# Designs tried in a protein design chat: VH-VL binders against Transcription termination factor MTEF1, chloroplastic (MTERF1). Part 6

Target 1, 262 residues: Transcription termination factor MTEF1, chloroplastic (MTERF1), of Arabidopsis thaliana (Mouse-ear cress) (q84x53)
Amino acid sequence: AGETSDTGILFREKLIYLQDLNVDPHKALRVNPSLRSAPISSVVSVETLLSSTGLSRPAVGRILDMFPDLLTSDPESEILPVLRFLSNEISISEQDIPKSISRCPRLLISSVDYQLRPALTFLKTLGFVGRDTITSRNTVLLVSNVERTLIPKIEYLEEGLGFTREEVAKMVVRSPALLTYSVDNNLVPKVEFFIEEMRGDVKELKRFPQYFSFSLERKIKPRHRLLKEHGILMPLSEMLKVSDGQFNHWLLELRLRSAERR

## First folded at step 5 (VH-VL)

Design X41 (from L11 with light chain Q98R; framework fv_libivirumab)
Fold by ESMFold2-Fast, scan of step 5:
Structure X41 (fold): chain C 262 residues (1-262), chain A 124 residues (1-124), chain B 112 residues (1-112)
Amino acid sequence: as target 1 above (262 residues)
Amino acid sequence: QVQLVESGGGVVRPGRSLRLSCAASGFTFSSYGINWVRQAPGKGLEWVAIISYDGSNKYYRDSVKGRFTISRDDSKNTLYLQMNSLRTEDTAVYYCARHPYLWSGYKTYGMDVWGLGTTVTVSS
Amino acid sequence: DIVMTQSPLSLSVTPGEPASISCRSSQSLLHSNGYNYLDWYLQKPGHSPQLLIYLGSNRASGVPDRFSGSGSGTEYTLKISRVEAEDVGVYYCMQALRTPFTFGQGTKLEIK
């Protein structure tokens, strides 16, 4: 005959605790098997540290559900160094730390020494200094590997479009999201459409690097098709910055003006 | 094995100075903010001061501001309270107490480790 | 400053009976992060204070389950379901929402 152990009771207590945080226990155990043997006090310590930053309880739960490995992380050696890096080396105000983490939870699972600090150093060489320094709005740039992710994007813009390093640096500082986009899945298709279908001048991409932030299928292609149907040419910024309603209204106005001049 | 030990208390006349020390062992001292809390004879607990984990932020109760200075020496795992211009109303047992996970601000989840206290008596 | 008021100031209980202590703050202790910044401490005669409850309702390490904290905003309660001899001492609530941190005046628990 088998017996019920204290270990089984403690395990059930952890499942209840996770459910109270809206963390999926089955997903968490699948992703992080170490959670099965970790004491509940360890899990509570992680929640306590994250909440101390100003994160709401639901926000902490969402982060832990997204990255269950955090549930068994050592707060002092694995999480605190990230928080201190954001506060001391990036100089994000304590009030903005929760926003930084909420916008980029991946910061919490990133090594300061092998990921965050090398990325910050590289970004500074591109011109993220002074007024353009990294803030709570663009900490997402810090979680990308320099050699495998950031440098290939810079090289694509230099070699693929014929831009100088200085020109690429200016583009990236003006539109930091550019560094978050996939070369093969985002940049290349948008460049090919711009050159081949829109017959665009690549120099316009230096003036409006925000082009790469717009959906190719839902915004760029549909708006280009409508403009082409009506024989209208316009700068990328005028084409893409306005809402669908504003664009359609503007297109209607142009059609009316054209009809009046006939 | 986690502990805080206060020292430096004594009997002094009004207007004199004392420096209290709080020695930490069994935990990573540099990761925690530390409080000074006092208790006058037969009275309740009264918060005095706090220093952040990196020493960059210090806060005091109004009655000691300008007279008391909190500081830390992480190389010695020691917290200090420099008490100048002492008054009879400063007579108390002084405790140091750890804040868990206090990193650069004053978010606190309770003082979980306390020393045994050191007695300061200010009398004529 | 946030003023903390405890009630009652003293309480005498028979061993095994429940005890309840109230704490009121002059302003809400509920932070935007969803937590109530109220802690409970026990000081046994001749001893240093010890943490019982943090953030309104969380028991500190080693604290028996007969202790529980509840409340939100400006009104908080510490309950002991079955008082034991070792529970004798002075109980303090403390707000840690902002400096200066402030304690209640204390509640003395005695055995009849």
Scores: ipSAE 0.006, ipTM 0.499, lowest interface PAE 10.3, mean pLDDT 86

Design X42 (from L11 with light chain T99Y; framework fv_libivirumab)
Fold by ESMFold2-Fast, scan of step 5:
Order: structure tokens, then C-alpha cells, then sequence
Structure X42 (fold): chain C 262 residues (1-262), chain A 124 residues (1-124), chain B 112 residues (1-112)
């Protein structure tokens, strides 16, 4: 239903429209060359569809700037199915759709049939059901490829730590962010530090999988060194869940109590 | 080809009922909200009712509330307007018209495909 | 209900001359998302209405460049830069900001 070729005047009109949305037109054209010949009406249709969800115009512009391939997407066949999936299969309320998209714009470029629904099915098998079901807060889990990304993380925790699939599933449901962390850059360094430097029992990681959510360099290592210097042992949850001020105060109190017992 | 075709109009006496149908083809019917818009002889356009893409939201002009019911059957790609307690002022050509609709309560825009209309005459 | 008022109610133009139609709403049609929820429709004699402009200024698919929409809030204008014989008909503005949707009373365009 649209014009499929550009003239110089129509192309210029398109560039002005993108600039008005705060979309960098040169970056968009570099990433999505099809934009050169796409009719402006198609671009407007995409913007209109996204705005109808409740997203502000600046928010739509940021999303389109981040993912210029959306500018030439067919709204009805490529974008609308994602919005319907969130509403009908995840049961996200209409009011929360804009928040879901803003938290994870990659949802909009993800295939329902080849990415989102397979990921949801996999997550349900891990235990994301009932009160632990996927919500607007957790939609980021849906954009990771099951075979290439999610399964290798599960396998690392099973094989690397000696945990059963059931034990790993319980850890992941308790700390969903685990599925978003890099094996090589996050999980492996934290496991190695826990085992080699902290001399930790891996069973504690099953009880406190939130361990992996804390910065290795800014929180885990500094707090462990302070406890080691003073000969103090404490559970990971007590070590890591408090602010720096609270930790320092707690460390002082523990030292005083230890002195009182002598 | 994208099209909407209305049927079910006719001549009826005041107080009677009619059921209008709007058959859709050439597009994914379940992805669109559909309007009923009417036009009395020699008069302007008057919006009557809308149904959301999923059927969960329905809105009506005040003069037809309680008398008209909009519904859809996506398995048949068909929209309906059940008109009860018809009045002479309901005499009009009735058009169905689609617009993009994402879900209930969304702000709508642009009725881009219209049917040819079906004529309803209410007279004694 | 939002009341839509069009002016003029009719105009007659020589082919090739410009035409301008105004539409006023009883309250602002500017939504918090930044869009003006005003559409323009053309009904040619004996035909169904057709969409010309949506959300204030966006041309519908297949609509010639000589048609443009402008305005914001409560004041809107449809402009035809060079009227052609095929443009004869009744033009309607419609607000889609809130239910019930309401049309203006229509503007009849005739060729001299």
C-alpha cells in the first residue's frame, strides 16, 4: 500500500522526520540501508503503533534510534504480534506494556515464533510458573536464545559446580538475573574466587544464588579481604546484602563481640 | 485485496430489530479494531460504535447505548451490529471501517479501509 | 463529548487554485504522548469516505502530496495546494482523542 521508491525531495522529507524524532538519520541509514527506499508513511506507521502503547514520543525516538531496523518493519506482521504476545501469553496489563518495552526494547525485534515463545516455554520448564511467572519486570529473559545462550549457562552451573538440573532450576527461579550474566565474564570469575580465595562450600551458592548479582571487584573482593584480615567468618548473605556503611559498622560490632569473649 | 463488505440492511418499522454484518478479507481481521459509522440521508458522518481487536472493549455513542450491541467472530472474519428498539432517527447508510488497534483503551487513529455501506430505513 | 466545528461549510474553487478548510475542537486534541488525535476524511459523491490525513499531519497511503494537514490543540487546517477535479466531495474532520469519536459537520468542495 505504499510508494517503494524515493526521489530527492521525498528522501529529504524522511531525514527531517527522523531528526524531529531525535533519530540520527545517518546512523539509521548505515545500520538499515533499506530505509533509503522505504516510504515515509511506513516509518510513520511504526512510530504511531509504538506511541499507541503509551510510549512517549521521545521514548519511541530512542527505541528507533537504538534499533533502526524497526523503521522499515511491517507494524502488523512484525511488531503487533510481539505486543499481543506480551498481553495475551504473558498477561502483562496494558498499563505495563510501555514499561516492559522501555526496560527491554529488544523485545520489539524478537520473533514471537522463533524466540519469545520458545524462551517462555523453556523458562516454564525451569519453574517460572504461578507466583514466579514472567512479568513486565522479567521480560529481558525472553530475548535470550535458548540453545545458544540459556542452556549453556544451565550446563555450566550443573557441570562446573556439580549441581543437578533441579537444583540449578531452583537457583535460577530464586535469582532470575543469573540467566542474564555472562559465563566467561561473570559466572566463572565469581565461582573461581569463591572456591579458590574464599575457600567456600559450593552448597552455599545454592542457598544464596544472589551471590552472582554482586560486583566481584567493588564488593565481593573488598569485603572478603576485610573479613580475612580480621579472622572473621560469616555467611555470604550477611557479607553482601548490606551497604558499605552498614558492613563497616557490623564488622566493628563483630570485632568488639569477639574481644568480649576473650 | 483488503476489503470490508456490509450486509443486513433493510426497511423496518420502529421498535423492531436488525442485525448488520461486515465481512472482512485480505488482511488479518483479528489485528484490527472496527468501527460502525452511519450517515443519514443528506446528512454528515456520525460515529456509532467500536470494538477492540480482541473484543474486550466496546464503546457506543450515547443515543444507541442499551439498544445496539457490537460484536465480532474472528473465526468467520465478521463484525456484527445488533440493532434493537430501532427509531426513525436510526435511518442511515451504515459503514464498517477499520483502524489499527493494539488493545483495549489504546488511543486510535485513522480509519483507513471502509466498506460500501448497507442501508437501514426505519419508517412506519 | 468533544464538539467539532468546520468552516467554511462549502467552498467553490477554480481548478489549479488552493483550498483551505478549518476545524476547531471544543477541547485540546493533544495527547500526553505528543500526538494530535485529529483525522481528515473525504467522501466523493456516491462513494464511501476515505482517509486523507491522520494524527493531524500524516498523509494516508496513496494520498497525493498536494494534501497537507496542520494545527495543534484546538485549531486544525486541511490545505489542498492545487485543487483537481477529482477532489470534489465533502471533507470531514474527526477527533479520535476520546469516545465517542465525533465528526465535524462537513465542508462541501465544488469546482467552478
Amino acid sequence: as target 1 above (262 residues)
Amino acid sequence: QVQLVESGGGVVRPGRSLRLSCAASGFTFSSYGINWVRQAPGKGLEWVAIISYDGSNKYYRDSVKGRFTISRDDSKNTLYLQMNSLRTEDTAVYYCARHPYLWSGYKTYGMDVWGLGTTVTVSS
Amino acid sequence: DIVMTQSPLSLSVTPGEPASISCRSSQSLLHSNGYNYLDWYLQKPGHSPQLLIYLGSNRASGVPDRFSGSGSGTEYTLKISRVEAEDVGVYYCMQALQYPFTFGQGTKLEIK
Scores: ipSAE 0.000, ipTM 0.471, lowest interface PAE 14.2, mean pLDDT 86

Design X43 (from L11 with light chain T99W; framework fv_libivirumab)
Fold by ESMFold2-Fast, scan of step 5:
Structure X43 (fold): chain C 262 residues (1-262), chain A 124 residues (1-124), chain B 112 residues (1-112)
Amino acid sequence: as target 1 above (262 residues)
Amino acid sequence: QVQLVESGGGVVRPGRSLRLSCAASGFTFSSYGINWVRQAPGKGLEWVAIISYDGSNKYYRDSVKGRFTISRDDSKNTLYLQMNSLRTEDTAVYYCARHPYLWSGYKTYGMDVWGLGTTVTVSS
Amino acid sequence: DIVMTQSPLSLSVTPGEPASISCRSSQSLLHSNGYNYLDWYLQKPGHSPQLLIYLGSNRASGVPDRFSGSGSGTEYTLKISRVEAEDVGVYYCMQALQWPFTFGQGTKLEIK
């Protein structure tokens, strides 16, 4: 059976189908020009496969709207290998596959051979094995390019903090989100503030790598400046883990104790 | 052009064996699970067995467990049903039917392609 | 095993009239993934079975829109809005929720 050319009527039917899925047709055609000539059966087959995993129709629509290239993907050669990889190589249970995809839709547009499997292999060398293995909660790590994204982050932490690769690997396994943060927009500013302004001991970052998960402008800087203003020293975890209300209450209590003693 | 063709049926006495074949063409055989479904003369449809796309999962009707073995040879695009210790109750037309287990047992649609059937008669 | 019960077992209609066939399962066919694992098949005289409806309400490729499936849980219905001569045959519901798959007894549709 060959492909059918898009005609006026068939094209309009395709647009209606996309709108019914809450997929923006204008955006989809702009991002994926091949959609114009693709038969509607191609789009239906992709939706059917994704729905068969347990994804709701609105969830499928959101994914297709986010990644219109999927609309013309061959389900058997491009999508199915990803699902099999998650089930067979990551060992994600059948019931958790929809959750894994919903948390990281980019998995569906990622090549198993050129992206997912190389990333998994690299992550295993860092220590993501056994109890720390990749699960449905952290599949986002699999969609980052090893050479262009993951390795530069590891190298930055080695160079910037003076850590060995083994030490950085240990930090990353303890706080996997580190691998998702931008070097230029997240890691560099936070390291520089910690070393230059806070005059922090870099060993503390090995013990509390979660430091990098907190907002520099809304949490780290304001809390540090308040503590510095009042001559207070405390560990990073005590400084950052508490809510704004708890921190403010604690700070007020400490100031009251200080004032009563003077 | 998508089709399934059964063969191997015949007339045998109780206790004998037969091997049924189902030849697939026009689709990626290795991507689909395949069912065996039978129909006794003048009776309804009765599910017999299934094999998953990768051959790792096999399920059988209780009455044929231990006697029937489903298998596949993807290099030949062929499904098999080895029937041992045949009983008169096994007399039926045997159909193979495609069931899309494209991913880990998840069904995308029903048994959408059926063969023409092969007749198995078990009598004295 | 899940028991599938069809009603009626036979139905005779005048061409152009609607027909309705019911299928009841001994337990819910609604899976946690949100799908109802109930399929409908038609076997025309002398032919192999053919898929009509899958997962409760979805028409198979090439099936006319006069056929529709509805229902959820334990009660399902196949409707033909306008019966044609080519629709003669035996209709079967089948559950695919758990092993073994089980068919209903079949409903024979005849033209008056």
Scores: ipSAE 0.000, ipTM 0.460, lowest interface PAE 10.5, mean pLDDT 86

Design X46 (from L11 with heavy chain I34M N35H; framework fv_libivirumab)
Fold by ESMFold2-Fast, scan of step 5:
Structure X46 (fold): chain C 262 residues (1-262), chain A 124 residues (1-124), chain B 112 residues (1-112)
Amino acid sequence: as target 1 above (262 residues)
Amino acid sequence: QVQLVESGGGVVRPGRSLRLSCAASGFTFSSYGMHWVRQAPGKGLEWVAIISYDGSNKYYRDSVKGRFTISRDDSKNTLYLQMNSLRTEDTAVYYCARHPYLWSGYKTYGMDVWGLGTTVTVSS
Amino acid sequence: DIVMTQSPLSLSVTPGEPASISCRSSQSLLHSNGYNYLDWYLQKPGHSPQLLIYLGSNRASGVPDRFSGSGSGTEYTLKISRVEAEDVGVYYCMQALQTPFTFGQGTKLEIK
């Protein structure tokens, strides 16, 4: 005579399994209520697939804790297509797949057909091809919605700065992080400061689009104020690329030379 | 309904060839690696070959290397085993089996769905 | 090649009694990812093999909870807490750590 399964016992087994992975079971159940009725074998199947890529068990646990919906995902129809996309369409090597996922776990919850492939196609039109193709380092661009996120940033750079599509494409290829920054919270304040306070020529932003990667409050404003105080004008790249120590040392040298000349 | 059905078995003389087929239905065939496993009459299970989901990786037991070729046609949802230079010790029931989560090589667990088997007899 | 050795080769049990099958590997099946790449299969008379346990201790879908797998490294055990008539057949362990995949010689379970 076979035992009838006690769903309470099976549920406890599932909680213990999640705890062993360092996944918060209460958070997981709140975010993904279907986990209550899902068999433990399906949860193990997801973990097994992720581990097969080379991800360590703690890394898998961290990802599952971050995105509990993955715990009830169908590995074959929802996760495996992402892995195949990274290998076959992006051409990421087998060794770099775990690194790509660790750097951007959101890839695993992104639809290939409705998100990743459309984003890749759009990025290719901007010039992410050949030597500038998408790699394991910039897969974060693939998880951004084209219409709601990527296009508005391109439009801001075109319309807000008076740049052509070709000029904007060159900027984002040179500094892909531009496409990850908020227009309202990052790009606009930095542009306004550059134009209004620094009285900069926007053409310099085409030459040094990395300007947008620097903190407005911690680097841009303080360094500009120091340069203005000393009546010094310098290229953005020279102003921003150096460490705080190097910049301060240079300012100290200028003060000493001024004292010597006097 | 997930199912695997083998065909192409038969009786042949040593040195001849046979091509086995395994027809898959009820799942996305192109997402899975596939195995061939054989069982001689009254004997145990013996692994023969594996092919990855995309066909890029193939591995064989030593005794069949150079004689057997595993392949797949995802447009037909079919796995194949081309068996050349057959020997009497190749006499067995041949099963195809699904390998879950094989996107790159051999770091996943084995065989969750098995076919019905097809009989190969090599005798003179 | 990794050699898999099962014991006993045959086992006769009274219905309702427990059964235990051992499987030893010639080298560790513990991968650096923390998993033991050992599976258990059951072949009922006249039937195709079916997966019972994968990665050492995980029950396959539809497998009754009276079946359990344990062990790590080179020593593994399959246990049936209460043997039923439908459990008759040959049990095989298999290592899935590296090619060639290798099976144990099989353990035949019979009812007294």
Scores: ipSAE 0.006, ipTM 0.500, lowest interface PAE 10.7, mean pLDDT 86

Design X47 (from L11 with heavy chain N35H I50V; framework fv_libivirumab)
Fold by ESMFold2-Fast, scan of step 5:
Structure X47 (fold): chain C 262 residues (1-262), chain A 124 residues (1-124), chain B 112 residues (1-112)
Amino acid sequence: as target 1 above (262 residues)
Amino acid sequence: QVQLVESGGGVVRPGRSLRLSCAASGFTFSSYGIHWVRQAPGKGLEWVAVISYDGSNKYYRDSVKGRFTISRDDSKNTLYLQMNSLRTEDTAVYYCARHPYLWSGYKTYGMDVWGLGTTVTVSS
Amino acid sequence: DIVMTQSPLSLSVTPGEPASISCRSSQSLLHSNGYNYLDWYLQKPGHSPQLLIYLGSNRASGVPDRFSGSGSGTEYTLKISRVEAEDVGVYYCMQALQTPFTFGQGTKLEIK
């Protein structure tokens, strides 16, 4: 047995530790080869810091399984700055930090200086301030690249739909999920359907930007087809805000009232 | 090299004051909370006080509360313990020790860096 | 305050033999996050205390694998699988769950 045997024992200890956390060792080693040589104490330090925030052991394991690069991250220089940013710059309460991380684990692998703070600054220029400030519920916006992801979406709404920057800012503050949607795969098809098939006025999209949060295939198209089939016109908000059961009930009631008029 | 170095100990009479210092080097001092732990001659370890990384939270052992004040000056990488109304039972070696995680929470774990200690003797 | 009680207060072992030290807390040190807030420290003669084990079972950086910590709630154990001459000193458990943080009385390990 010798040095080779001792190295194998230490490696086996790491595998047992990862399995106890429900972290897939094969995936972790494939994604993060540095794990092979990292001391187990270093790996445990990351788990310990995350658990100190109030995250349960299963939640920590799930996060580490999702982002194995965290297993060899320096807690002080790479993880703690994120936790401090959430607490000090976003002003998320201590008790809500675990919820923020659980809802958006990608925060932990995002640079404060190169990603999170630039994104926050950009979002503030759009109007995410005061009562519309970034909270634990919408931290997902902070992990989107400003130049590559956020600005192209703003530009599409400005140039593609003929809106001013101020009008677009008001839309995204009212419906923040707009900033999470793909221009080519989500926004463009929904705009084309609204204009070409529904014969809608784009100004209605400024009044109801939540339009873009609904499934084109499973909600928008089916409900439009039913309304068109029965010769019914209604605002987007009335069309889309209700459940399928409520919509079908309303459609039935409208049909019954039409029949009663002889 | 990560180090903590205590100073300011000495021999004083009961009722007098001393100010201990703990100088940090080799790490980002402003990122860590620091504890004071003491040990009377021939006795065990006794926790005294802690200050959070940002200075917003301070906790004390009951017997020193109102007499001792923990503070920090991050521009000098130095921790202080102002000890007033000293009693003979305060006679001990005083160590500073690093609070391991940077979160400002109530709990602690794993004090991983300790100074060499400074001796305080309170006698008449 | 949480009271920490160690047993034995002293033990003498032959080099190469195992050693075991117990620590009992007056209330559970298991937090709702699933961790046991108990640390073990060693103070060698004439030296400052040094961290051995934190959060019940995690070895500190540089600590040999012959040291292990176990236990949960109110009962904890520090084990040394093969005692070496350099292990001489006083071992302390400490609860880190709430202020005031409290140490056990200490256990003196001597070599025969």
Scores: ipSAE 0.008, ipTM 0.531, lowest interface PAE 9.7, mean pLDDT 87

Design X48 (from L11 with heavy chain T28K S31D; framework fv_libivirumab)
Fold by ESMFold2-Fast, scan of step 5:
Structure X48 (fold): chain C 262 residues (1-262), chain A 124 residues (1-124), chain B 112 residues (1-112)
Amino acid sequence: as target 1 above (262 residues)
Amino acid sequence: QVQLVESGGGVVRPGRSLRLSCAASGFKFSDYGINWVRQAPGKGLEWVAIISYDGSNKYYRDSVKGRFTISRDDSKNTLYLQMNSLRTEDTAVYYCARHPYLWSGYKTYGMDVWGLGTTVTVSS
Amino acid sequence: DIVMTQSPLSLSVTPGEPASISCRSSQSLLHSNGYNYLDWYLQKPGHSPQLLIYLGSNRASGVPDRFSGSGSGTEYTLKISRVEAEDVGVYYCMQALQTPFTFGQGTKLEIK
C-alpha cells in the first residue's frame, strides 16, 4: 500500500515540502541520493522528532539543510539514541536539548556507541567531571574522533611543547575550544609566532590557553607589532582580551604617559 | 512484524478487579510510550491512560484515577493495566496503542500500532 | 479538558466522489513548537483503529495519497479526494496536546 516511486507528483510534493522547510532540494538530493526513493512520511517523521525537542521549524530546516543524510535516517534507531544520550548520560536538561543541537547539529549524525560515548569517556580522563563536566555549551567536543583527532592534539601539546598530561588536561578543561582547533593550521603557527617572534615563555600558554582562540593574522600579529613598535611588554591576557577600540585607546594613553615622563 | 496483543479481559461483578496485559513484539519496547484506549459497545473511542517510555510519567482519565494503575515490565516486553473497583461504565473493549517519540514528558503524536483489543464486561 | 466536536456524524458517499469531515477543538491545539497536535484515525467494521493523519496534516505510513488533513488552531478537516469501498468505517479526530487526550464523537462513512 502506498507509493514508493519518485515519479511525477510525489517527487514534486517532496521538493515542495523541503522548500517549505528552507532546505535546498537540489543540494539535499546531491548529498543524499537515497532521498529520491524515500517516502515523504519518513522525512516528516524526522522533522517531527526534532521539533518535539523544542527546536523551532526554521532551526530544524537549517539542520536538515546542513545534514541532508538526516532526511532518510530512522528516527528510532539513529536519532532518538542521541537525544537520550544527551539527556541521560550527559544529563542535559530537556529545555537545553534544542540549544545543544543548534550549537552542534553534527551530534545528530554521530553514533552513540562508536563516537559520542567513547569521546565522553576520553574527555572524563582529561578532567571533564564534576563542575567541569560536559554541558550544552561543550557538546561539540563529543563529535571529534578520539584516535584521529583528540589524541594527536593532546600529543602535540605534551610532546611538542614539553607539557605533562596533567598540565595539558588542565589547559583543555580551562579552554575546551583547544580540542576543536587544527594542529597544523591553528596550533603550530600560533606557537611558532609566540616563541620565535614574541619571544614568549611557553609556561604562559598554560596560564592563558585562550591565546589559541584569537586570530593570528587579525589580532595577535597586529597587536604584537604595535606593542613592539612602542617598546611595550604585557601579559597575553591583557594584550588580547580587549576590543580593538579599547586596545587602541589604552595604547594611546600609555604613549602619552611615556611622552610626559621623557 | 510489529505487534501488540492484549489479554486479561473477562466478565466480573462491580467492585471486583482485573489486570490487563499488552504483549509487544517486533520493536524495542523500552523506546515507546504506550496508551490504553477503550470503546464501550456501540460507542466511540475513549482514552484511558498513558505511560512514558521509561515508566517515570503516568497520566490517567479522571474517571479511572485512583482505581486504575498503568505499569510496564520491559524485561518481559509487557504493559499492564490494573483495574480496581470496577464499575458498569468500565465495560468496553480495551486496546493498547503505541505512541512513538515520547522520550520526554507527554510530548507525542500519532498512535501508529494498535492491538486487537480485549473485552471487559462489568455486570451485576 | 479539551472537547472535540466532529461534523457530520454520518455520511453516505458514492464510490469515486469526495468526502470531507470537520473537527473542532474547544481550545487551540497549536503548540509553541509550531505544530498542531491533532490526529485522525479510521476504525473499519470489526477492526482496531488505525492512524491516518498525525500532527494535523502528515500522512501516516501506508496511507493512500487520497487522504489529506488540513487546519490549524481550533478547526481541522480530513478530506478524501476519491472515496473507495475500503474507506468505509468510523473516522475519529483526537487531540494529543494535553492529557487527558480526547477523541471526537466519530463520523460514520458508508458507501451508497
Scores: ipSAE 0.014, ipTM 0.517, lowest interface PAE 7.8, mean pLDDT 87

Design X85 (from B07 with heavy chain S56R; framework fv_bepranemab)
Fold by ESMFold2-Fast, scan of step 5:
Structure X85 (fold): chain C 262 residues (1-262), chain A 122 residues (1-122), chain B 112 residues (1-112)
Amino acid sequence: as target 1 above (262 residues)
Amino acid sequence: EVQLQESGPGLVKPSETLSLTCTVSGGSISSYYIAWIRQPPGKGLEWMGTIYYSGRTNYNTAVQSRVTISVDTSKNQFSLKLSSVTAADTAVYYCARVPYYSWTGYLYFDYWGQGTMVTVSS
Amino acid sequence: DIVMTQTPLSLSVTPGQPASISCRSSQSLLHSDGKTYLEWYLQKPGQSPQLLIYEVSNRFSGVPDRFSGSGSGTDFTLKISRVEAEDVGVYYCMQGIHLPWTFGQGTKLEIK
């Protein structure tokens, strides 16, 4: 009878609850030690709030497994303000809140006052207003630190490539994913290939900033090699937007027309 | 499938504390918010308060000083205590489920218990 | 507090005829999120209230399509296109935008 304490029973019930959600309890306790003493009602209240947005139980479990600090968050003061920010300041519809969270779970652990609102204010200065406002598809931009992440990318495009602030703003509004890419691991290698191997005019990158969304090794380099081998020049959008089948068909037709006219 | 059932003493003397329990059954017990609503005989509906699973409560200011709502998630029970009762507290008391907690502060009641009649008399 | 006022307080209708109930709030129920938090409930004789309509015009699951809600700001209407015997009861509007949440005084619908 003395072998089993109430404290031990309550802890085991908490572990069972986490397992039912498919949350790894050992990882959760390692990442969030406060979970050891937190009442189970705290965890239940977080799950309930997240489920109320329309997230499925497995989706909630995945989010809590990814960010165990949420398990001991106060829903009313720490999570609810994020949901209200998305609804009231971004104007994301109620139906799209679950999609926004699923696409970017990090929103739930981000401070509205110190991260999300400052990022939104900065993005508005770039032109994310009106028809180009932040939507459920682009909320990932809100979790990026302005000073350490967003500004260095703008500076690379401005000063590294010789673009004006206005030109950079137009590029990132047209291709918001550009702000999510690493300068050193994504932007620089693609720019160097474009200038040095493709002999491209950087002005074309302003017209087609989606260039940076394509794989350098699996798409850009192979297609350029084929075009160069056959002496064919085409705009980046025609080169990169199409499927492999469509690209090969267009390449074949261009080669045939060239041969017929000789 | 989900059912709510109120239970309590039926008769309470003036100045005493009324204690009611709402028991949830017939479904998942892991994600409910509960409200208490009362209806005096022949009159309309009055919201008294709502409790969230976190234990946070919102109370009607008219009864705030006298009302306490609590939750025991391990027993799947919600309780309402109303102190210093008078004849004006005679009513049918309902518990009702809030199907989703509204992050905008909006509440609606999708399923209601059958109600329990409470008479305050000497 | 937001005061909810219903008209009429009672009405009698012949089966198959339409019915209309009005609800007026003392202040706008439009939230800054663009939504209007107005609900309609029906309490049948001897039964608990049941949700009919939420957010002005959305029918709750299982509610027949002959029930419809409309309105904006402070003026709202519940319509029943063809009243049936099972529709007898007291209808309540409710606002869920500001504490305390408040109900209208009720409209009693009877069949002739």
Scores: ipSAE 0.000, ipTM 0.387, lowest interface PAE 15.6, mean pLDDT 84

